# Ledger of designs, part 7: VHH binders against Pyridoxal reductase, chloroplastic (PLR1)

Target 1, 350 residues: Pyridoxal reductase, chloroplastic (PLR1), of Arabidopsis thaliana (Mouse-ear cress) (q56y42)
Amino acid sequence: CSNNTSNITTFKPLKLPLFWPWQKVKMGPLSVSPMGFGTWAWGNQLLWGYQTSMDDQLQQAFELALENGINLFDTADSYGTGRLNGQSERLLGKFIKESQGLKGKQNEVVVATKFAAYPWRLTSGQFVNACRASLDRLQIDQLGIGQLHWSTASYAPLQELVLWDGLVQMYEKGLVRAVGVSNYGPQQLVKIHDYLKTRGVPLCSAQVQFSLLSMGKEQLEIKSICDELGIRLISYSPLGLGMLTGKYSSSKLPTGPRSLLFRQILPGLEPLLLALSEIAKKRGKTMPQVAINWCICKGTVPIPGIKSVRHVEDNLGALGWKLTNDEQLQLEYAAKESPKSMIQNIFQTR

## First folded at step 1 (VHH)

Design h03 (framework vhh_7z1x_3)
Fold by ESMFold2-Fast, scan of step 1:
Structure h03 (fold): chain B 350 residues (1-350), chain A 123 residues (1-123)
Amino acid sequence: as target 1 above (350 residues)
Amino acid sequence: QVQLVETGGGLVQPGGSLRLSCTASGFTFSSYAMNWVRQAPGKGLEWLSGISGSGGSTSYADSVKGRFTISRDNAKNTLYLQMNSLQPDDTAVYFCAKGSPLEYWLSGEFDYWGQGTQVTVSS
């Protein structure tokens, strides 16, 4: 049995976004595919079991994404555990440089990296130097998006202003085409937007945990603020670290640290997992494809993680079709009926 | 100020047992998941076990499942790792880490580790 892709699933009205990779989405001055990919697993030995022997498969997965029109890749200067700190940026840079598919068009890839709000980064100059270090690891002259990885507002508010000045300088010096933030709540989003606007710097993106498992009042407020201010929401963990894949149950948990989270949350997700399974079966799609498509339907740009060629192949099937409004409501209702959801990141501000 | 102090390491013969302790201060201990992580000489970091804030949920890496037991005493702000049937391959520096793996990995870092305690398993 073949898994057919429905190219036209709804017809009302004439204007139907099917989320093809070439149907680019505006993100400030940038033009990005409707779905990007994250590289959190690259160099992460503790959560994702990274080994350097995986690099060949990761490179193949990266090329597959490029071949299918994906141009947004998200990384961070903090990605990579212990001695592998910075490994995600180094691998992404190597894959871009060596890409046969790009052949001198390396600048067509939108690289979004995140700069950690480390306690020792106390000057705007140090933050600009963090950007330069990322450019060196990535082996590129300019980032698509330079992002502040988290807010220090709750514990070091004076440091945050310094980091914001660093973002301004990165933009003014041409080191980044656009600036963004990660793990910012509605209140801090408004504050940084206004701060940057008065200095002539547009805030193009807000990256937050957003999925059918992370659609609480806070996420809805963030989405509303993003829409009001012209900020694009980048949705991370669109599959809930794998909980929305349908591959796990109370009797089949992942063996790593995720198993602790899954034991707490997965048993409470039955209504949502059932709705995902039913829609996936009806559409000839997988549960991850439905969950990712839902994020795109909400006007976000999801960045599921690149882990393998097969994983990327599956996630690419989230494009080229669209959930109906009734299917979206069915999923949202099922999510609200589920007694469990993802916990908010500890660095996310109000 | 968050502080984590690991103790209980030492030299032990194969098949022996050790109990590691991690004393926490500077935060509401019962509100956070806690983890044990190790680093063997010349190798990368390995997550071993985690426990929820209440102690109601635990999980283990396959390499230690059935041999190691994680527990906590919230009244004493202390995390424990009972290590049985120790093998030479268990030789490593053992670290205590605050927070859910999800919380740390979403930010890209695993902060608030202690200084570590050395465990050496030799004949």
Scores: ipSAE 0.005, ipTM 0.446, lowest interface PAE 10.5, mean pLDDT 86

Design h04 (framework vhh_h_nbbcii10_fgla)
Fold by ESMFold2-Fast, scan of step 1:
Structure h04 (fold): chain B 350 residues (1-350), chain A 126 residues (1-126)
Amino acid sequence: as target 1 above (350 residues)
Amino acid sequence: QVQLVESGGGLVQPGGSLRLSCAASGFTFSDYSSYALGWFRQAPGQGLEAVAAISSSGGSTYYADSVKGRFTISRDNSKNTLYLQMNSLRAEDTAVYYCAAGTPEYLFELGSYDYWGQGTLVTVSS
C-alpha cells in the first residue's frame, strides 16, 4: 500500500434529515418517506449488469438512504436473473440485518415486496407460501407491504381470484401490514379494491409506471382513482430507466439491452430533456432531482433504483424543496411536445 | 480545455509492479464532487474494457475480476491526480490504459464517462 491510498478524500453524508417528520406520507397504516428506493437492479445481470462485486457499494448506498430518512424499500421475489433469482430480496434482507445505522431498529424499515403471478401459483395457499419464502429471504417476520406483481385478468381471470384470496390470507395471518398491487389498470384497480373491502382488507398502494415519460391517460386515470379511494400511487421508473438523467445521448448509450430502447426513444425526448436541464440549472439541481421531485409534487411516492452511492446522493437532492406550479406545467408541456414516451408495460391491465 | 494525461506506462516483466498516474487540467477534482474516475484498457485486437473505478466520494470502488486483489485505484483531490497501482502483472495485462472521468450509474459503464485521456501503453513481457 502506497501513500496515495491514504490520500483518498471522502465526503460524509448529510447528518440532518432532508425532510421533516410531518412530510412523511400516509400509505394505509404506514408512514413512509416521500421517496423510496427500488432494488430491481440487484441480482439482474441481463438488464442492469449486476455483479456480486457491487454488493459492498450497494450496501453503502442503502446505509446512505437510511441516514437521510428513507424508510421505504421496494423489491420482488422475481428480482434476480437465472441462478440469482430472489437475490434482490436476499441482499436487502442482509443489508437490513447488518445495518449499523438501524442499531436494532430494523422494524422501522418498510419493506414492500411483490409476488409474481406465476402460472403454477394456482392456490391461495401457494401464494401465502410465496410470502413466507420472501420473509425467509428477507430475514424479517412481517412485510410492510405485500404486493401482487401483476394482474392475470386478461389471460387467467380465475387465477386472479385465487391470488386475491392469497393476499387476504397474508394480511389476516399478520404476514403483511398492508397489501398493494402493481401494474393494475383503472378497471382492475377498482375491482380489487372492492373485493378486498368485502373481506375487511384495505388496499394501501398501487404501483405503476409513472414519470414525465409515463403520464398518459391511463396513468392519470389511475392517479384519480387512487385519490378517490385513498390508495397511494407508488411511481416506478420515475427516471425512465435512466433516460431522464441527461447523461445519455445517441453517442453515449448505456450497456446491455436498455441501449435498444434508448436508441428508439431518446432522440424523441429533446424538448423534455431541454426543459429538465433549464429548470435544473435555474434551481441549482440535477435533472434526476427535478424529474423525481415532479413525481412527488403529483402526490406519488417515487422509487428510483439504488445503483451506487453517488446515485443515491443525487436522488436524495430531490427532497426538501418543491417545483412551482409553473415549473410543473413547463415540464408537462415539454413532455407533450416530445414525440416519444415510455412504452406501456405489457403486464399492465385495463 | 479539459484534459486528462496518463503517465507511468512502460515495459515490465511478469510478476512486476507499475503505477499509473492521471493528471487532470482545466478542472479540479475537489470542485467536481460528483465526478467518478476510472481506468479502462484496450488490449491489442480487443475492445475497451473497465479495469478499476472510484466514486466521487471515494467510498466505493470497482475492480474487474481479472485484476481484483492485484490492482488498487486511488485518487488525490488535492493533487488533482488519479492512480492505479498494478501488482503481480501478467502478460494478459498488456494494453493501452486510459483514465476517464464522468457520472456513471455503475462505475464500470464506459459510455457514462465524459472525459478521456490519450492513453499510456503497458507492455508485460518476458
Scores: ipSAE 0.000, ipTM 0.173, lowest interface PAE 17.5, mean pLDDT 84

Design p01 (framework vhh_7z1x_3)
Fold by ESMFold2-Fast, scan of step 1:
Structure p01 (fold): chain B 350 residues (1-350), chain A 120 residues (1-120)
Amino acid sequence: as target 1 above (350 residues)
Amino acid sequence: QVQLVETGGGLVQPGGSLRLSCTASGFTFSSYAMNWVRQAPGKGLEWLSGISGSGGSTSYADSVKGRFTISRDNAKNTLYLQMNSLQPDDTAVYFCAKSRYSYWGPFDYWGQGTQVTVSS
């Protein structure tokens, strides 16, 4: 009936099962979908083969995510290779501004950006100016989350305190609704939390490499600290740069620099990939959906990368259901039995 | 020209069963998630169940879990809802709804609805 369809085109269910996109989770003062998306591939010619001809497809992928209730998008001021530096923020800003799906409600999107700890960012004022530059590229007046991209504690400890003061000033000036950190280990996470608390600023989020390939003692310690202190863990690389998708093997590697890492790790993942495949088959799901769902089951907010409409469509299937405790344990034991795991990010602190 | 046509509604006694069907045309049926939604007299819309394009994934509202089963036959472009152990509060107009995409999300097309009445 045409009259019936014309009256009710968009509908959100009244009663929802666990992990639906409209069942928001708390992240400091923010309400975010259980899964977000990262934009590291946008403008990245080296690792992801980005070309500007891809922009229309990336915009379609962004709209698909929005229409399915995703409201958290992670970017960084350092994203984009060479002359395209900052391109990820520029594209995200353009897509938000032009979005017909938002219909003037652009403020409902939670934009999380990360500010690089560049060696020339030596004053809190320079760091606040980095935030203003990101706002200009994104074409928005306020960020959802302003994040420090990595810690300088191990090589420039005096710079780190300056950058922390920059985060405080961003928050006090209303340029960001919340502050977070990325690539912080257990020791530094507690230190920044306590420092910010003395300045009246709550630490909202900790973004760290976390997946079935990155679930060592350190990641579990970070998760424990986050739970104790009321910090939300944002899990990046929840698919291990694609290794947990099931589409690669030692004889079928991806093109580009990722192939070097895959050659080292992929041959040692057989127990984990088998467990992912078996659970995916049993549940009528894909391996990426199972891997992402596992991250959500652990209480984290995963941010898989937006590379194409097809990738977003598949990743959305990680929502609306939950792995049993026994399935989670099966995956965790299979990961432990796998002789290889992901290489720790070089910027990850103690 | 997208069309969704529901059939199989009617009057049934408490504890009885009904099977609803929704015949789809005008789009590639297997590429989109499909849903069942109902509206009881004087109440808002309630989502009941969804099924992925391939049929490999299903989801249910707590109010119907264990009593209703969603399924699809992609060769026949038909969506089904098997309703068992019907209760008087299951009385409603039942709608077939197409998701805009292959999994779930906002619905872009709805059928006209079919009336189900559970009464002694």
Scores: ipSAE 0.000, ipTM 0.141, lowest interface PAE 19.6, mean pLDDT 85

Design p02 (framework vhh_7z1x_3)
Fold by ESMFold2-Fast, scan of step 1:
Structure p02 (fold): chain B 350 residues (1-350), chain A 120 residues (1-120)
Amino acid sequence: as target 1 above (350 residues)
Amino acid sequence: QVQLVETGGGLVQPGGSLRLSCTASGFTFRSYAMNWVRQAPGKGLEWLSGISWSGGSTSYADSVKGRFTISRDNAKNTLYLQMNSLQPDDTAVYFCARGLYSSKYYFDYWGQGTQVTVSS
């Protein structure tokens, strides 16, 4: 029979190795789940139709991700439309603070935020203050990854140097455990890596649009540079804003502004969608799970968006298995044969 | 303009060795990852091996790891595949394919292929 329960320690012992059917991946000094989640939809009224009534469901989705071993959450100080600017960081911070599973263990979550290269952020001190403002909204003392949201090289190259100095200072002051960049092209990625290296700061991550819809010459060059320099590629929009889910057709478009993009691109994706469907059927998986798994198999860390509990449940099924090299090749060839691909992000540099 | 030409295929006995070569022209060879892919009779394409633009990184399919070695000579614009301990199930048409920097991605140009037959 069960004996009397003595006093139990309030601290959990380290569980090594972890009980998950997948292994964490290295990202600079960090150990992250092979898939994270993005919070772009949180507070975004324009593209995602956000309403505050959704917050309870988003919190439930966040808790589900945590319960299933996800420890990487990506946000930005610019996320949230109009008066809701910064709302994504505020919601993520609230959910982390209120989490029953994280009581006293906030550092188990790797928070990656992105600082906008706004034209008025002209000093390294202002950029450090942007980091402090994000920490305040998130209600945490230290970020996992502090990222520059886009490069100013093409229009304000002198501003970029002070923003890079801001990243150096964030790292040196201990405000961030690692630094990264977003929307950096091959040339600028090498330049910032070298700039940071000479100052003793490792470049941990490069976040770019990367999916079966976004594997053009530039994305492939970025991935190869990341592999060579020890940088982890964080793949955003791994489902192409929903185009790779199999849920949409010419007769069933999403609501809101995405429908304009879908009308232009979706009809040209037939070969890729067929290949995704066939592999999904063969594997007993969903099309989104296959598309996300492809990103993981390429050595990237995808960050699909948290929109609902159902989306998180489905995306979690991308973990614990791997596409064969032949299945990956089949998907890549189907993507090449598709006459349409994702539109290049206007913030992406050379 | 881009051209990839495979040579070195032929008939070989089980347990034997062959070295395949792929000569590239019409592009800056040193800037691209290169790959070997095969297609056995009645089967689909199987990726075998890839090499980075510099030659500093190589990767292999489990079916050939330890038996095949990929290499490149950027001065000669040539890719190689050294095949050892050949087995009858290695019988296939072998293709050279160009990738961007890393060999694990889609291939935009392919050679015409060279036949390798492992038989007694």
Scores: ipSAE 0.000, ipTM 0.260, lowest interface PAE 14.7, mean pLDDT 84

Design p03 (framework vhh_h_nbbcii10_fgla)
Fold by ESMFold2-Fast, scan of step 1:
Structure p03 (fold): chain B 350 residues (1-350), chain A 123 residues (1-123)
Amino acid sequence: as target 1 above (350 residues)
Amino acid sequence: QVQLVESGGGLVQPGGSLRLSCAASGFTFSRYSSYALGWFRQAPGQGLEAVAAISYSGGSTYYADSVKGRFTISRDNSKNTLYLQMNSLRAEDTAVYYCAAKYTSWYRPYDYWGQGTLVTVSS
């Protein structure tokens, strides 16, 4: 099974040079860029230091991504802290609506949002209403992908069944083009796939923490299941919250709560960071570009965060080339020699 | 679930050749491109030694210095089989040879092992 097969097989006249240096990837009924962007930082004051004065720069970063062929943007109804809850969806919707580059082609953007499994969302109708609220904040008529943000199987299994029914209803009502899940472990991924299949709904995507720092047994099992069942793995935190950028050391930590995690993990990453640096220098690329390219080479669609114009510009350099098998193996061996890795996401199920 | 079965071991004279085979079941080589495959050996009373490894694509190979130039690792995805061609055999090559497979990852040693096949190099 080839994850790089073209979704378009109709005869077309040869027009050169109108082509991208990369091929779009199939994601259920969707055709997406091989890398997307996440918007977790948009409206997040606690973890990412968001301020509304940043909105102009975020809009510029969004336009730069569009200009370079990026069509997948991931958000969530829970993104934004305190009074800014839902702010990520509101900003993405504003940027899409106001885009000069899109001009009447707003529906060419694939918006993937995630619906939180809040304890008060106890009916499928409430979950459909969550989708309608997201559409309202985004100012669009249909989502590319509607996702369940995490599984309730381990603490509220009856709630999960009604949330799954909610995903089915969203699809049947045409509110979403495709459905997906986030933070689902191997066992629950198979269960939801089978459930949706009985309802005539294909499972399009599985979003999970996946990077050179997050290739645990469960991530590899999830990838194996995705490949077998025709599900696309969306890799979040492909840069390990910034640890794979080469910007940080024990004496140069990020601001905010991430510094605590970095103190524990970063000192154990020297072999991996050295290998990333060597390959980056050899290729005339940056360490983040190499780390993202590795995720793409594994057949996943990474969604690094949009924080600034600089981050988008750098991350775009991950496209249009491929690491050799030898380079991929060198990175994986270096990661094996690194005694530290990312902790498992607390929302990820069995 | 992955199972590996080695074959082709036996008694051979110094300077001779043997070809070891490892048949995989429970997965296909074309289904899981992330699997890496290797050969290990253990001589009587000694620890486990890595002999050769081949990447998931077949594009990269590794050989221990003790066997480089004499042994060749290869894979046949259509037969779901891994091979080790052993030439110019020496008495010190006498060992139980194990086939092993893993998902390509930094944190994971070889996950799946065969039962081993005995190779004896003697007159």
Scores: ipSAE 0.000, ipTM 0.119, lowest interface PAE 20.6, mean pLDDT 81

Design p04 (framework vhh_8dlx_2)
Fold by ESMFold2-Fast, scan of step 1:
Structure p04 (fold): chain B 350 residues (1-350), chain A 118 residues (1-118)
Amino acid sequence: as target 1 above (350 residues)
Amino acid sequence: EVQLVESGGGVVQPGRSLRLSCAASGFTFSSYAMHWVRQAPGKGLEWIGNIYYSGRTFYNPSLKSLVTISRDDSTNTLYLQMNSLRAEDTAIYYCARLSYKGWSFDYWGKGTLVTVSS
């Protein structure tokens, strides 16, 4: 160690307030911010109305997140609609490469990408090549986390074993620092953990739908398994695709396909939305900030979507404070009293 | 060689204000988030707040109304303005640099002592 320090206070425990952006959480061999950001909207023309004219604002939003200590960014090789397939990875890579805030430290950002379980990805070598294609689009030499986007267990169980071998090879070849999975249910999560462990590969993360709208028996079982096995749960859709923002009602629905889902679920969320509003008002916070803070309080790392500078500004206010146990219970009881909850993702396994 | 040098400490009466400075050298100061941390006698380190390269600030909620952090990138200097000083503010004050690689404090100054007493 270096003897150049004139003090030894670095060896004493540092008492920091809860959930600061630099108060990192362990995720396998990685240290990540308590909240990351997802890039699902980048290149998505159908659900999020993406246009290339938005790229300058998305770059500003990315820089703002970096400035405020966010180091985890989640993307996927399947993100981007139609001809824009892979566009999310291309944009993230461009923003990292061009970042003045990183100034030659582009590799210090933790990039988590997800590899689609496409039916033509039938060999471990093809899956490793998918990883190399993502590295090429991102313009980086190593991923923080390489993830399998969904399980094939329910329809193509033999393919899944091949994809798992691909993850092993990515890790062994040094293409990824850590391996994760997405949309894995309790049974499959244990199976892949054990499969990887016997091959010397630790499973660092499990990404699933988790929010005040998605805390059913299955999500709670996944969280329990994650805690037991030392896996970090990455919570996607922490705001329920926008239903927990307080911006929408039966008379004010979002545009696009989300409006159908909102018509079915939103009217049944009154007790939860009221509790979120009351706690937000009491704390001088927004409803999205309270909903995200709840996910962090449960020990997960939420990845709300980056759509604009305003979204990043608001979501950053979820950090630097903590809901009390009583406030967490109030939100959980209100969610249980609500007649509706989020529909389970069709790709999630048992 | 990275160096952080705090100054501006001393003995000050309760209720008064004080501004601390931290002179940085040996790295591109404008590229890093900078933090203020203090240690009262016989106690652990307490985080005060920080400022990012953009000028955005975050504070310990218990201290937010009492302190202001600023920076001057042209002189590589970090500042901590403290108002309404109390006896409990007696501590050694450190400036520290946040590392992106480990997201930990990789360099600290020697500290400057602030004593609040009548």
Scores: ipSAE 0.000, ipTM 0.289, lowest interface PAE 12.1, mean pLDDT 84

Design p05 (framework vhh_6qgx_2)
Fold by ESMFold2-Fast, scan of step 1:
Structure p05 (fold): chain B 350 residues (1-350), chain A 122 residues (1-122)
Amino acid sequence: as target 1 above (350 residues)
Amino acid sequence: QVQLVESGGGLVQAGGSLRLSCAASGRTFSSYAMAWFRRAPGKEREFVAAISWSGGSTFYTDSVKGRFTISRDHAKNTVSLQMNSLRPEDTAVYYCAADYRSLYTESAYDYWGQGTRVTVSA
């Protein structure tokens, strides 16, 4: 068993769920590590400054995650800017294919990809073909999770049923082991769950923005629905695009478009950042590790982004321990006391 | 009492090869990841290569990928770095390191050797 050891040790059977990588959580028919990784930065030149010279380090980061028991990797057919569209899926596929750690057991990796709700995807067959294209780029014969990237309900409601039928067909044809959605609000989440249920397809996952910066009424309502209906919430942006890392301030902003968002929000996060820092210091952990651990404590599966070997190494330290209920409450009070929070994702529905 | 001792450094011509070895003493490192780092004159210490505690995974920095090979002998608690097609920019002091928890980040490594000097002539 691959073991991501920390400054504490644990043995099976365990008295408490300490979120070790081998303590898998149920996600529909799948068994996944308590934390996964997202690949949004792969091929994204605009927001994340991606360059192809980074590919070797990204492959090393991927292998590090695998060796430490991470088996969930999230990507999308729309990831990659301009001529690099689809690059995230191509890189993930290459890394899985070439992996020394997997040695012919490539199917042990749970690949979750998201299919964009493009306006030209007007038939269920076209959506199934989008899945086949993703399988081709990933060089695998079956996805762990096939996800609809966003809902069209607010602007093209007739298209949405067609896309839902596409998800049904992907499942029935065995192209995906499970189906999920991304950026679905409380109302649409219930609607798709019921639609799929009438067709014998369980809804496995709901991926939404969820973090100490994104724990508003809608996120909590989505979490409640997920718990009630047996859907696993996949929390994206668990570090608030980097705002919860503690490495940025008004005088030290990230490069690129994120700096505009950080200028507006970061000055209003002092109480939360202080609480994160204090708990991190007390536990011998980093602020990102505390923020990710909080997401796991809430019953979600966070997917922080793979940007470098260092990011993966640090994020792995979020596993193998657990915040107390008192520490969770302290973080939540500090978040509520902070005058700013994350801007709502424009793709999230009602 | 625990020590990591490097050997195999020296002078080599560009295009040549060297094999570095690291011997661990004082305790077994069978549950530890092992790595090589280097520091060139006037530069920060940088990651070179790592091998997992199981030996099933190896990792390399971009500049040495395809030229260097890391391996380990669990029975002897040794890790080796085979360096081929050496370049003048590979000139550095090479350090062996062991980490119980994770890989790559210099600050995460629990044990360090004293280093062995590698000089690649033009």
Scores: ipSAE 0.000, ipTM 0.112, lowest interface PAE 20.1, mean pLDDT 82

Design p06 (framework vhh_h_nbbcii10_fgla)
Fold by ESMFold2-Fast, scan of step 1:
Structure p06 (fold): chain B 350 residues (1-350), chain A 125 residues (1-125)
Amino acid sequence: as target 1 above (350 residues)
Amino acid sequence: QVQLVESGGGLVQPGGSLRLSCAASGFTFSSYKYYALGWFRQAPGQGLEAVAAISSSGGSTYYADSVKGRFTISRDNSKNTLYLQMNSLRAEDTAVYYCAARGYLFSTPRDYDYWGQGTLVTVSS
């Protein structure tokens, strides 16, 4: 015992990485961590109960994510309620700028923001200016990914072409390293890919609602198209707004407006929640870790929300391991047998 | 019984070259399906930094920006040995270099990662 201690007197415990460098995922010209984080809750007072007193904890959560190799952070110019409009971008920019962990390597963080297809954004110049406004709030010179937040094809198809031209100009002007889309269905995804290709711009990413609660025909078609065309699928709401955490029941609902949705859907999720619980127990993992790992196993990059240090700690445990094919099939069959699933986002196109 | 043993470290002048070797025992490089390999370093007073990595699944390689173009990672499966060829060495490359292996079945990093004892590289005139 004493001899062993003497032999290791200069030893310091090594902190092992959660994932290896070659496990990073290619997204166009970018190399990103297998999981990113979303910032929808930052500045959202109505759905997520945001208060500025939370900012210190959010900054600690951000630093914890960076420390564990996470380099993809998703935000949007529409995030933040009322007077806090744009607050998510402002907080993310502040945290990146102030980060001691980055040590002057702020450009290693991949910032993905989404530009809202507001009805008053009628020129490509206005859309480029939306990008410049986001860069200003983020306090950075270039975005990793500039994304169109939703398609206008179903109600304003002529506006969509203008917004697509705006994305092209952002790329050509060097304001974004890559371009992506959000809430695009199979038909519109192919159309924008082909349009951008004609303009010499690769389509890097497609962000859609994708989880064990949202693996319907359309999500699977989008995934197939992404694989065929070399587009990376970014999976948002990988935990179904919290329904896949195992923390909620009919007698223990979340605070706020989510409780209405949970009352309708949770009772119909018993087969899926049971399967998640059993696999989590067998693996020594949590239900959220299993649900996120499933998204990664499907070749997507999930972006669960940063809400607290504890949420980030838990979600990081989704990395460094893989569900077997049999475990994935068990979860997928349980999801299919569940009477309820998440409703398709109203902004998702055909 | 899985072991990784580094060798080839030592004192070298700036602009010089060294080749580090990592001999593996307890598993074989023919088991590409199960193991990926890499080099990490820790400079005095600093944290662990990933230097280079080579996958088990067809030779995908990664290099840190600080060493890209100067260092080359390679493997010899017949000898169960991983190499790091270090060219154009700089004082900033002074560190203890570790080789590491990760299993096919991903779990917590501790459960499936194997590390060598480290080899010291000192770049000094």
Scores: ipSAE 0.000, ipTM 0.156, lowest interface PAE 18.0, mean pLDDT 83

